# VHH binders against Jerky protein homolog-like (JRKL), part 15

Target 1, 218 residues: Jerky protein homolog-like (JRKL), of Homo sapiens (Human) (q9y4a0r168to385)
Amino acid sequence: LQPEQIYNADETGLFWKCLPSRISVIKGKCTVPGHKSIEERVTIMCCANATGLHKLKLCVVGKAKKPRSFKSTDTLNLPVSYFSQKGAWMDLSIFRQWFDKIFVPQVREYLRSKGLQEKAVLLLDNSPTHPNENVLRSDDGQIFAKYLPPNVASLIQPSDQGVIATMKRNYRAGLLQNNLEEGNDLKSFWKKLTLLDALYEIAMAWNLVKPVTISRAW
Below, E stands for the ipSAE of ESMFold2; O stands for the ipSAE of OpenDDE; V2 stands for 0.75 times the mean of E and O plus 0.25 times the DockQ between their complexes.

## First folded at step 7 (VHH; framework vhh_7w1s_2)

Design m3 (from k1 with S27T I28F F29S; at its last look DockQ between E and O 0.74; V2 from the best seeds 0.77)
Fold by ESMFold2, look of step 7:
Structure m3 (fold): chain B 218 residues (1-218), chain A 116 residues (1-116)
Amino acid sequence: as target 1 above (218 residues)
Amino acid sequence: QLQLVESGGGLVQAGGSMRLSCAASGTFSSYYMGWHRQAPGKQRELVAAISGGRTYYDDSVKGRFTISRDNTKNTVYLQMNSLKVEDTAVYYCARLEWGSDTYDYWGQGTQVTVSS
């Protein structure tokens, strides 16, 4: 397999209404000085090949089920692949749906477009939210998952803190740019921010992550 | 009411190029402009979006399409290169206002037809 045929996926939580430089996080909640907490979180899964030339559409798991712009699990009009879950957590069912219905087809199309054999591996950590690798394979068996041993995953994770940190930095920089353009005070700005705004900003933030940043993480 | 007017569509040969324009009657400050398309018998899908020079592209068009804006003309462009027959669709300009929960503003659409 060539590096373009080797993929990694990893998950992170995003408190999409937080600007961490001015607030703290306690017990997985964003806390604003003055004893406030902000409990609006999504789970983001980033997936890219080792070259970084194929960044898959972000997978986002949130609580919202039927907003006007979300047609059940239809993500065609969103800049992310969106799934709903009551706690906004990735779970085994969502991961398997993503693998079968999004990852495999998008990887096949990418490899076809590059004239490469339609064979690929998805390298994963051994998270309790991931199905057993025996069920994570395409119908022809050519696209499949493999779990990394815990020691190897922690030392050489391809989507490590660097890639995720860069994406989150880009997200917050985009929010700050919008705040400056609006001219609103910080309270009004953060009060107006919607999930739909956040989905656009995080998708643009992922787009800003350069291939070299991803390839160097390997 | 906010108005979005698309232009620049038409017939083009596969491998060719075309530029779509979307003129808006508002400002381009803190909102997202997007291009969506709907092919015959398919659902409308997001193709590209822009805000503040930051962009998003669908995988199917990445590297071939470029979205850009001109704030002095309140206009967003979609430069479409290396066109394929599967790019044939009605292309709609849309605006998502900052702080909105929905895509409330759509243009009337412009037809793009790519012949083999």
Scores: ipSAE 0.683, ipTM 0.866, lowest interface PAE 1.2, mean pLDDT 78
Fold by OpenDDE, look of step 7:
Structure m3 (fold): chain B 218 residues (1-218), chain A 116 residues (1-116)
Amino acid sequence: as target 1 above (218 residues)
Amino acid sequence: QLQLVESGGGLVQAGGSMRLSCAASGTFSSYYMGWHRQAPGKQRELVAAISGGRTYYDDSVKGRFTISRDNTKNTVYLQMNSLKVEDTAVYYCARLEWGSDTYDYWGQGTQVTVSS
């Protein structure tokens, strides 16, 4: 397989309504001094190939099936692949759906556009949220997932975290930029922040992650 | 009341290029501007978005489409290169204001047809 045909996916939690240095995340809660705790969290899954040139649309898991910010918005109008889960966590069902409906088709299209065989492997760490390898396979068997051994996963994980860290930095920077554009009332700004806004910002943040950042993570 | 007006659509052959424009009657400098499209029998989907200098592209158009804006003209553009038949759709311009629960303004849409 060529680097273009090798993919990795990693997950991270985001308290999307929290800014670092101004709030503290303690025990899964975002707290602002003198303010009510904010518990708005989503799970984000990042997926890209080894070259970094193919970054899939972010997969985001939120709590709400129909968030208020989405009432008049189809999920396809979002800059992310959005799923809902009661705890806003990735689970086996969501992952499988993502794999079948998003990953496989997108990878096929990408490889086709590059004139490469439509064969690919998705490398994953061992997680209870990931389905068995046997069920993560395309109909033709050419695109499939493989779990990395724990020892190898541990070597790759720091690199993946670097990518995620970069994305999150970009996200924060984007929010601050918007704040500057909207005005200096930070409290009002954060109060007004919607999930839709956050999804746009995180998507743009992901877009800003350079391919070299991803490729170096491998 | 803000109005968005799309233009630049039409018929183009596969592999060709087309540039769409969306003119806003009001300012949009601090807003998200996006291009959406809806193909026959399919749901509307976000194609590209821009806020300041930050951009987003759907995977299906990455490397082919470019979204840009001219604040002096209150216009957002979508340069579409290497067009495919699958790009055939009505393309809509939309604005999203910060803190909004949904897209607050939509254009009427412009038809883009890519022939084989």
Scores: ipSAE 0.862, ipTM 0.945, lowest interface PAE 0.5, mean pLDDT 89
ESMFold2 (binder alone), look of step 7: mean pLDDT 81; pTM 0.823

Design m4 (from k1 with A94V; at its last look DockQ between E and O 0.10; V2 from the best seeds 0.00; counts 0 for: pae E 9.0 > 2, grease 24.7 > 24.2, placed apart)
Fold by OpenDDE, look of step 7:
Structure m4 (fold): chain B 218 residues (1-218), chain A 116 residues (1-116)
Amino acid sequence: as target 1 above (218 residues)
Amino acid sequence: QLQLVESGGGLVQAGGSMRLSCAASGSIFSYYMGWHRQAPGKQRELVAAISGGRTYYDDSVKGRFTISRDNTKNTVYLQMNSLKVEDTAVYYCVRLEWGSDTYDYWGQGTQVTVSS
């Protein structure tokens, strides 16, 4: 397999109403001085190939099936692949759906466009939220997932965290920029921030992650 | 009331290029601007978006489409290169206000047809 055909996916939690520079995370909650605890969290899954040139649209898991900010929009109108789960966590069902409906088709299209065989491997760490390898395989068997041994996963994990960290920094920077442009005070900004806003910002944050940042993570 | 008016659509051969424009009757400076498209029999989907200098692109158009804006003209553009038959759709311009629960405004749409 070529680097273009090797993918990795990793998940991270995001308190999307929190700016780390102005908040503290206590006991899994985001707190802002002088403000109520913010409990708005989503799980974000990042996926890209080894070259970093193919970054899949982010997969985001939120609590609400149809948040208020989605009143007039469907999932295809979002800059992310949005799923809902009661705890806003990745689970086996969501992952499988993502793999079958998003990962496989997107990878096929990408590889085809590059004139490469439509064969690929998705490397994953061992997580209870990931389905068995046997069920993560395309119909033709050419695209499939493989779990990394724990010892190997531990070597890759720091690199993945670097990518995620970069994305989150970009996200924070984007929100601050928007705040400045809007001319709102910080309190009003946080109050008005919607999930839709956050999704756009996180998508753009992901877009700003350079391929070299990803490729170096491998 | 803000109006968005798309232009630049039409018929183009596969592999060709086309530039769409969206003229807004008001400011676009502090807003997300985006392009959506709806192909026959399919749901409307986000193609590209821009806020400040930050951009988003759907995977299907990455490397081929470029979204840009001219704040002085209150206009957003979509440069479409290497067009494919699958890009055939009605393209809509949208503005999203920060903190909004919905997309604020939509254009009437412009037809883009890519022939084989």
Scores: ipSAE 0.759, ipTM 0.903, lowest interface PAE 0.7, mean pLDDT 90
Fold by ESMFold2, look of step 7:
Structure m4 (fold): chain B 218 residues (1-218), chain A 116 residues (1-116)
Amino acid sequence: as target 1 above (218 residues)
Amino acid sequence: QLQLVESGGGLVQAGGSMRLSCAASGSIFSYYMGWHRQAPGKQRELVAAISGGRTYYDDSVKGRFTISRDNTKNTVYLQMNSLKVEDTAVYYCVRLEWGSDTYDYWGQGTQVTVSS
């Protein structure tokens, strides 16, 4: 298998209303809005191949089934694959749906477009939120998942200082850049920011992660 | 299907300004729209992007380039100021699917040449 056929997915939590870490450290804690509601956390799953040339659409798990901010004539084209779960956690059912309905088809299309064999492996860490690996396979068996042993996974998987950290840094910078340019007022940022706004910002943040950053994390 | 047609490119002196336009045959409302460029012998790179009312810029163009759009005309603009020879490239208008190049729509590109 070539590096373009080797994929990894990893999960992170995001308190999407939290201000940049530097501001929070100066005050000694996160802002009061992040203190009010657990619904202000989402789980984000990033998936890309080893070259970083194929970054899949972010998978976001939120608590709300029909978030109020999604009432728009153009929400049919959300910038992420959005799922809902009671605690905003990734779970076995959501992961299986994502694998079958999003990962496999998108990987096939990418590999076809590159003239590569439609064969790929998704490398995962051992996690109780991931399904049994022999259930995670395409119908023809050519696209499948493998769980890495814990001591091997830590050597191969991207770190928080790598891909996820870069994405979160891009997210915070984008929020501040856009909101300071519009409102020039940090307090109005807190009042105006919707989940939909956050989804657009995090999706743009993911798109801004360069392939080199991803490939070097391996 | 969706067609993106760039215009406004050409030859310009270093330090000069230029405005690129991208006319879309379909809706650009709330989609991720971007400008990418490809210099000779290099890979395509993101220059600027707009989604909703939010804008993003590569560090190499920050403060010099401004992306904007007119949803009623389905048109995206790139205002390029203080142009440098290093900005010489083919500029592509893109309607991007989030996190995947497989579903992206690309224009044919417009050449921008910045002479010293």
Scores: ipSAE 0.011, ipTM 0.374, lowest interface PAE 9.0, mean pLDDT 75
ESMFold2 (binder alone), look of step 7: mean pLDDT 84; pTM 0.851

Design m5 (from k1 with G52S; at its last look DockQ between E and O 0.65; V2 from the best seeds 0.00; counts 0 for: pae E 2.5 > 2)
Fold by ESMFold2, look of step 7:
Structure m5 (fold): chain B 218 residues (1-218), chain A 116 residues (1-116)
Amino acid sequence: as target 1 above (218 residues)
Amino acid sequence: QLQLVESGGGLVQAGGSMRLSCAASGSIFSYYMGWHRQAPGKQRELVAAISSGRTYYDDSVKGRFTISRDNTKNTVYLQMNSLKVEDTAVYYCARLEWGSDTYDYWGQGTQVTVSS
């Protein structure tokens, strides 16, 4: 297998309606300006190959069923793969659905487009949110997952602190850059921010993460 | 209200190129502008989006399609290269207003047909 065929995934939480100061984060609170309490949290899963040239569509887990509950009245296609879960946490069922319906097809198409054999491995740590590796195989067995031992996993986590931090920084910058229609009332800006706005911003933020940032983390 | 008019669609051979245009009757500055497509019998899907110089592309079109805009003409473009038969669809331009949880404005669409 070449580095193009080796993938990793990792998860992070995002309070999508909050740009907290460091003091607010230390206290375990995140308050938007003019709000009385913290808004919803989502879980984001980043997945990319070792070269960083293939960044998969972000997987986002939220509480709201809005994208799934619309029949055909709006027919929206989101810039992320969105799942809902009571606590907005990744779980084993969502991970299996993502692997079978998103990861395998996207990786197969990418490798085909590069003239590479459609063989790939998804390297995972032993997270409780990751299913047993026996269930994580494509139909032809050529695309599969492997758990890493804890000592190896700590050395190769390309979607960890550096990549995730860069993505979150890009997200915050994008929100600030697009704040043109706020008038002179910052509270209106934050009150108007929707989950859909946040999904577009985080997807664009992921797109801005450079391949070298990902490959360097390996 | 805002009107979006797509143009530039048609028939093209596989491997060819085509450029779509979306003319807006009002400002597109600072809004999320997107190209979506719908093949017969399939769900509409987001292909590419642009906001203030930041872009998003679906994995199926990365490296082949380029979204761009001209704010002085209120026009969004989709340059499509290395076209494949699976790119055959009606292509729609859409605008998402900030603070909306759904797309507010859609064009009527332009047909793109890629033949083998």
Scores: ipSAE 0.497, ipTM 0.814, lowest interface PAE 2.5, mean pLDDT 77
Fold by OpenDDE, look of step 7:
Structure m5 (fold): chain B 218 residues (1-218), chain A 116 residues (1-116)
Amino acid sequence: as target 1 above (218 residues)
Amino acid sequence: QLQLVESGGGLVQAGGSMRLSCAASGSIFSYYMGWHRQAPGKQRELVAAISSGRTYYDDSVKGRFTISRDNTKNTVYLQMNSLKVEDTAVYYCARLEWGSDTYDYWGQGTQVTVSS
């Protein structure tokens, strides 16, 4: 397989109403001094190939099936692949759906456009939220997932965290930029922040992650 | 009330190029501006978005489409290169305000047809 045909996916939690520079995470909650605890969290899954040139649209898991911010918005009109789960966590069902409906088709299209065989491997760490390898396979068997041994996963994980960290920094920077442009005070800004806003910002944050940042993570 | 007016659509052959424009009756500076499209029998989907120079592209158009804006003209553009038949759709411009629960304003749409 060529680097273009090798993919990795990793998940991270995001308290999307929190700016790390102004908040502290206590007991899994985001707290702002003088403000109520913000409990708005999503799970984000990042996926890209080894070259970094193919970054899939982010997969985001939120709590609400139809968030308030999505009342009149089709999920396809979002800059992310949005799923809902009661705890806003990735689960086996969501992952399988993502793999079958998003990953496989997108990878096929990408490889085809590059004139490469439509064969690919998705490398994953061992997580209870990931389905068995046997069920993560395309119909033709050419695109499939493989779990990395724990020892190998531990070597790759830091690199993945670097990519995620970059994305989150970009996200924070984007929000601050918007705040400056809107001219609102910070308190009002955060109060007004919607999930839709956050999804746009995180998508753009992901877009700003350079391929070299991803490729170096491998 | 803000108005968005799309233009530049039409018929083009596969592999060709087309530039769409969205003229807004108000400022676009501090807003998310996006191009959406709806193909026959399919749901509307976000194609590209821009905010403060930051951009988003759907995977299907990455490397082929470019979104840009001219704040002095309150206009957003979508340069579409290497067009494919599957790009055939009505393309809509939308503006999203910060803190909005949904897209605030939509254009009427412009038809883009890519022939084989």
Scores: ipSAE 0.849, ipTM 0.941, lowest interface PAE 0.5, mean pLDDT 89
ESMFold2 (binder alone), look of step 7: mean pLDDT 85; pTM 0.867

## First folded at step 8 (VHH; framework vhh_7w1s_2)

Design t1 (from m1 with S30R; at its last look DockQ between E and O 0.70; V2 from the best seeds 0.76)
Fold by ESMFold2, look of step 8:
Structure t1 (fold): chain B 218 residues (1-218), chain A 116 residues (1-116)
Amino acid sequence: as target 1 above (218 residues)
Amino acid sequence: QLQLVESGGGLVQAGGSMRLSCAASGSIFRNYMGWHRQAPGKQRELVAAISGGRTYYDDSVKGRFTISRDNTKNTVYLQMNSLKVEDTAVYYCARLEWGSDTYDYWGQGTQVTVSS
């Protein structure tokens, strides 16, 4: 397999309604200046190949219920693949659905566009939110997942804190830019921020992660 | 009320290029601007979006389409290269006002037809 055909995915929580202070993050909460603590959270899953040239559409799991967001095709108007779950947690059903309906088709399209064999592996850490490897295969078996032993995972896990931290930094910078462009004071900014704004910002933040940042993490 | 007017659509052969424009009747600098498309019998889908130089592209158009904007002309562009028959659709320009839960402003659309 070529590096273009090797993928990794990892999850992170995002408190989308605030820019957390270091103290608030340590205590598991986030605080905005002039406001009480905001605990609304989503789960973000980012996925990219080893070269970083293919970054898949972000998968976002949130509590908010939207009729259009319960199906992958119904989220076509969003810059992310959105799923609703009561606790905003990734679960086995959502992960399996994402793999079959989002990951496999996007990887096939990318590899076809590059003239590469439509064969790929998704490297994952062992996580209770990830289904068994046997169910994470495409119909033809050419695109599949493989869980890594812990010591191997630490050596070749590129979506870890470096890539995720860069994406979150880009998200916060984008929120600041919008606040400045709107001319809002800080209180008005946080009052107006919606989940839809956050989805656009995190998607653009992911787009700003450079391929070299991803490839160097290997 | 803000108005958005798309132009630049038409007929083009597969592999060709085309540039769409979206002229706004007011400032668009402080918003998310997007291009959506709707093929016959399908749902409207987001193709690309831009805010403050930051961009998003649907995976089906990455590397082929480029969104840009000129705030002094209140205009958003979509440069479409290496066009495929499946890119055939009505293309709509839309604005998402920051702090809104939905798109409130849509253009009337411009037809793009890619012939094999």
Scores: ipSAE 0.687, ipTM 0.878, lowest interface PAE 1.2, mean pLDDT 79
Fold by OpenDDE, look of step 8:
Structure t1 (fold): chain B 218 residues (1-218), chain A 116 residues (1-116)
Amino acid sequence: as target 1 above (218 residues)
Amino acid sequence: QLQLVESGGGLVQAGGSMRLSCAASGSIFRNYMGWHRQAPGKQRELVAAISGGRTYYDDSVKGRFTISRDNTKNTVYLQMNSLKVEDTAVYYCARLEWGSDTYDYWGQGTQVTVSS
């Protein structure tokens, strides 16, 4: 397999209402001085190939099945692939759906566009949220997932964290930019921030991650 | 009341290029501006979006389409290169105001037809 055909996916939590300048994350909670703790969290899954040139649309797991912000918005009109789960965590079902309905088709299209064989491997770390590798296989068996040995996974994790850190940094920067544009105080900005806004910003943040950042993580 | 008016659509051959414009009657600076498209029998889908200098692209158009804006003209553009037959759709411009739960304005759409 060529680097174009090798993918990696990793998950991270995001307190999407947290602003770096005045909000701290303490013990898994987003706290604003003088304000109630914010528990608005989503799980984000990033996936890209080894070249970094193919970044899949972000997978985002939220708590709400139909957030208020989505009442008039079809899922396809979102800049992310959105799923819902009670704890806003990735689970086996969501991952399998993502793999079958999003990962496989997108990878096929990409490889086809590059004139490569429609064969690919998704490298995953050992997580309880990942289904058995035997069930993560395309219909033709050419696209499949493989778990990394723990010793190898540990070597890759820091690199993955670098990619995620870059994305989160971009996200925060984007929010601050919006705040500046709105001209509102930070408190008002925070109050007005919707999940839909957050999804757009995180998608754009992911778009800003350079291929070299991803490729270096390998 | 804000109005969005799309233009620039039409018939083009596969491999060709086309530039769409979305003119807004008001300022678009503080908003997410997006191009959506709907092909016959398919659901409407987000193609590209822009806020400030930040952009988003659907995987299907990455490397081929470019979204941009001119704040002085209150206009958003979609430069479409290397067009494919599957790009055939009605293209809509939409605005999402920051802090909103939904798109607040839509254009009437412009037809883009890519022939083989």
Scores: ipSAE 0.877, ipTM 0.953, lowest interface PAE 0.5, mean pLDDT 89
ESMFold2 (binder alone), look of step 8: mean pLDDT 83; pTM 0.855

Design t2 (from m1 with S100K; at its last look DockQ between E and O 0.75; V2 from the best seeds 0.00; counts 0 for: unsure alone 63.6 < 65)
Fold by ESMFold2, look of step 8:
Structure t2 (fold): chain B 218 residues (1-218), chain A 116 residues (1-116)
Amino acid sequence: as target 1 above (218 residues)
Amino acid sequence: QLQLVESGGGLVQAGGSMRLSCAASGSIFSNYMGWHRQAPGKQRELVAAISGGRTYYDDSVKGRFTISRDNTKNTVYLQMNSLKVEDTAVYYCARLEWGKDTYDYWGQGTQVTVSS
């Protein structure tokens, strides 16, 4: 398998309504989502190949069944793949849907466009949110997932903390830039920020993560 | 009230290029501007978006399409290269104002037809 055929996915929580910094945390007047409210958290799953040349559309799990302004048929108008779950947690049902309906088709098209065999592996850590490996493969068996044992995963699995940290930094920078361009004070910024704004900003933040940042993490 | 008017669509051979324009009747500087498309029998989907120099592209168009804007002309562009038959759709320009939870403004659409 070539590096373009080796994928990794990992998850992170995002408290999308708060910009955690020494300046953004104001006790008594601001909600600190990590401290006060689970409703202002989403789960983000990043997926990319080892070269970083193929970054899949972000998968976002939130509490709302759909953003209130979108009809059920308008979910494709989002810059992320959005799923709903009561606690905004990834679960095995959502992961399997994402794998079958999003990961496999997009990986197949990417590999075809590169003239590579349509064969790929998704390397995963052993997480309770991931389904059994037998379920995670394409209909022809050529695109599949493999769980790494904890001792092997800790030694050879890429460090995703740098990639996730870069994406979150890009997210915060984008929100701050919009706030400055709008001329809003901090209270107006918090009042106006919607989930839809956050989805656009995190998607653009993911787009800004450079391939070399991803490939160095391997 | 803001109005969006798309232009530049038409018939093009596969592998060809075309440029769509979206003229706005007011300022677009501080907003998310996007191009969406709807193919026959399919749902409308986001193709590309731009805000503050930052962009988003759907995986199906990355490397082929480029979104840009000219704030002095209040115009958003979609440069489409290496067109494929599956790019055939009505293309809509849309605006999402910061702090809104829906697209507040849509153009009437421009047809793009890519023939093999």
Scores: ipSAE 0.721, ipTM 0.889, lowest interface PAE 1.1, mean pLDDT 79
Fold by OpenDDE, look of step 8:
Structure t2 (fold): chain B 218 residues (1-218), chain A 116 residues (1-116)
Amino acid sequence: as target 1 above (218 residues)
Amino acid sequence: QLQLVESGGGLVQAGGSMRLSCAASGSIFSNYMGWHRQAPGKQRELVAAISGGRTYYDDSVKGRFTISRDNTKNTVYLQMNSLKVEDTAVYYCARLEWGKDTYDYWGQGTQVTVSS
């Protein structure tokens, strides 16, 4: 397999209403001095190939099946693939759906566009949220997932964390930029922030992650 | 009241290029502007979005389409290169105002037809 055909996915939690400059995360909650704690959290899954040139649309898991900010918004009109789970965590069902309906088709299209064989491997760490390898396989068997041994996973994890850290940094920077552009005070801006806004911003943050940042993580 | 008006659509051959424009009336220009498209029998999908200098692209158009904006003209553009037949759709411009629950303004759409 070529680097173009090797993918990795990793999940991270995001308190999407947290503004870094004045926020502390205490006991799994985002707290702003003088403000109520915000519990709005989503899980984000990042997926890209080894070259970093193919970054899949972010997978985002939220608590609400139909968030208020999605009232008139079709899922296809979102800059992310959105799923819902009561704890806003990745689970086996969501991951399988993502793999079958999003990962496989997107990878096929990408490889086709590059004139490569439509064969690929998704490398994953050992997580209870990941289904058995046997169920993560395309119909033709050409695209499949493989779990990394713990010892290898530990070597890749720091690099993955670098990618995620870069994305989160971009996200925070984007929010601050929006705050400046809107001309609102930080408190008002923070209160006004919707999940839809956050999804746009995190998608753009992911877009800003350079391929070299991803490729170096390998 | 804000009005979005798309222009620049039409017929083009596969491999060709086209530039769409979305002009917003008035002085209010949201941070988030997006191009959406709807092909016959399919759901509307987000193609590209822009906020300030930050952009988003659907994987289907990455490397081929470029979204840009001119704040002085209150206009958003979609430069479409290397067009494919599957790009055939009505293209809509939409505004997402910060803090809103949904897109608050849509254009009427402009037809883009890519022939083989």
Scores: ipSAE 0.861, ipTM 0.945, lowest interface PAE 0.5, mean pLDDT 89
ESMFold2 (binder alone), look of step 8: mean pLDDT 82; pTM 0.840

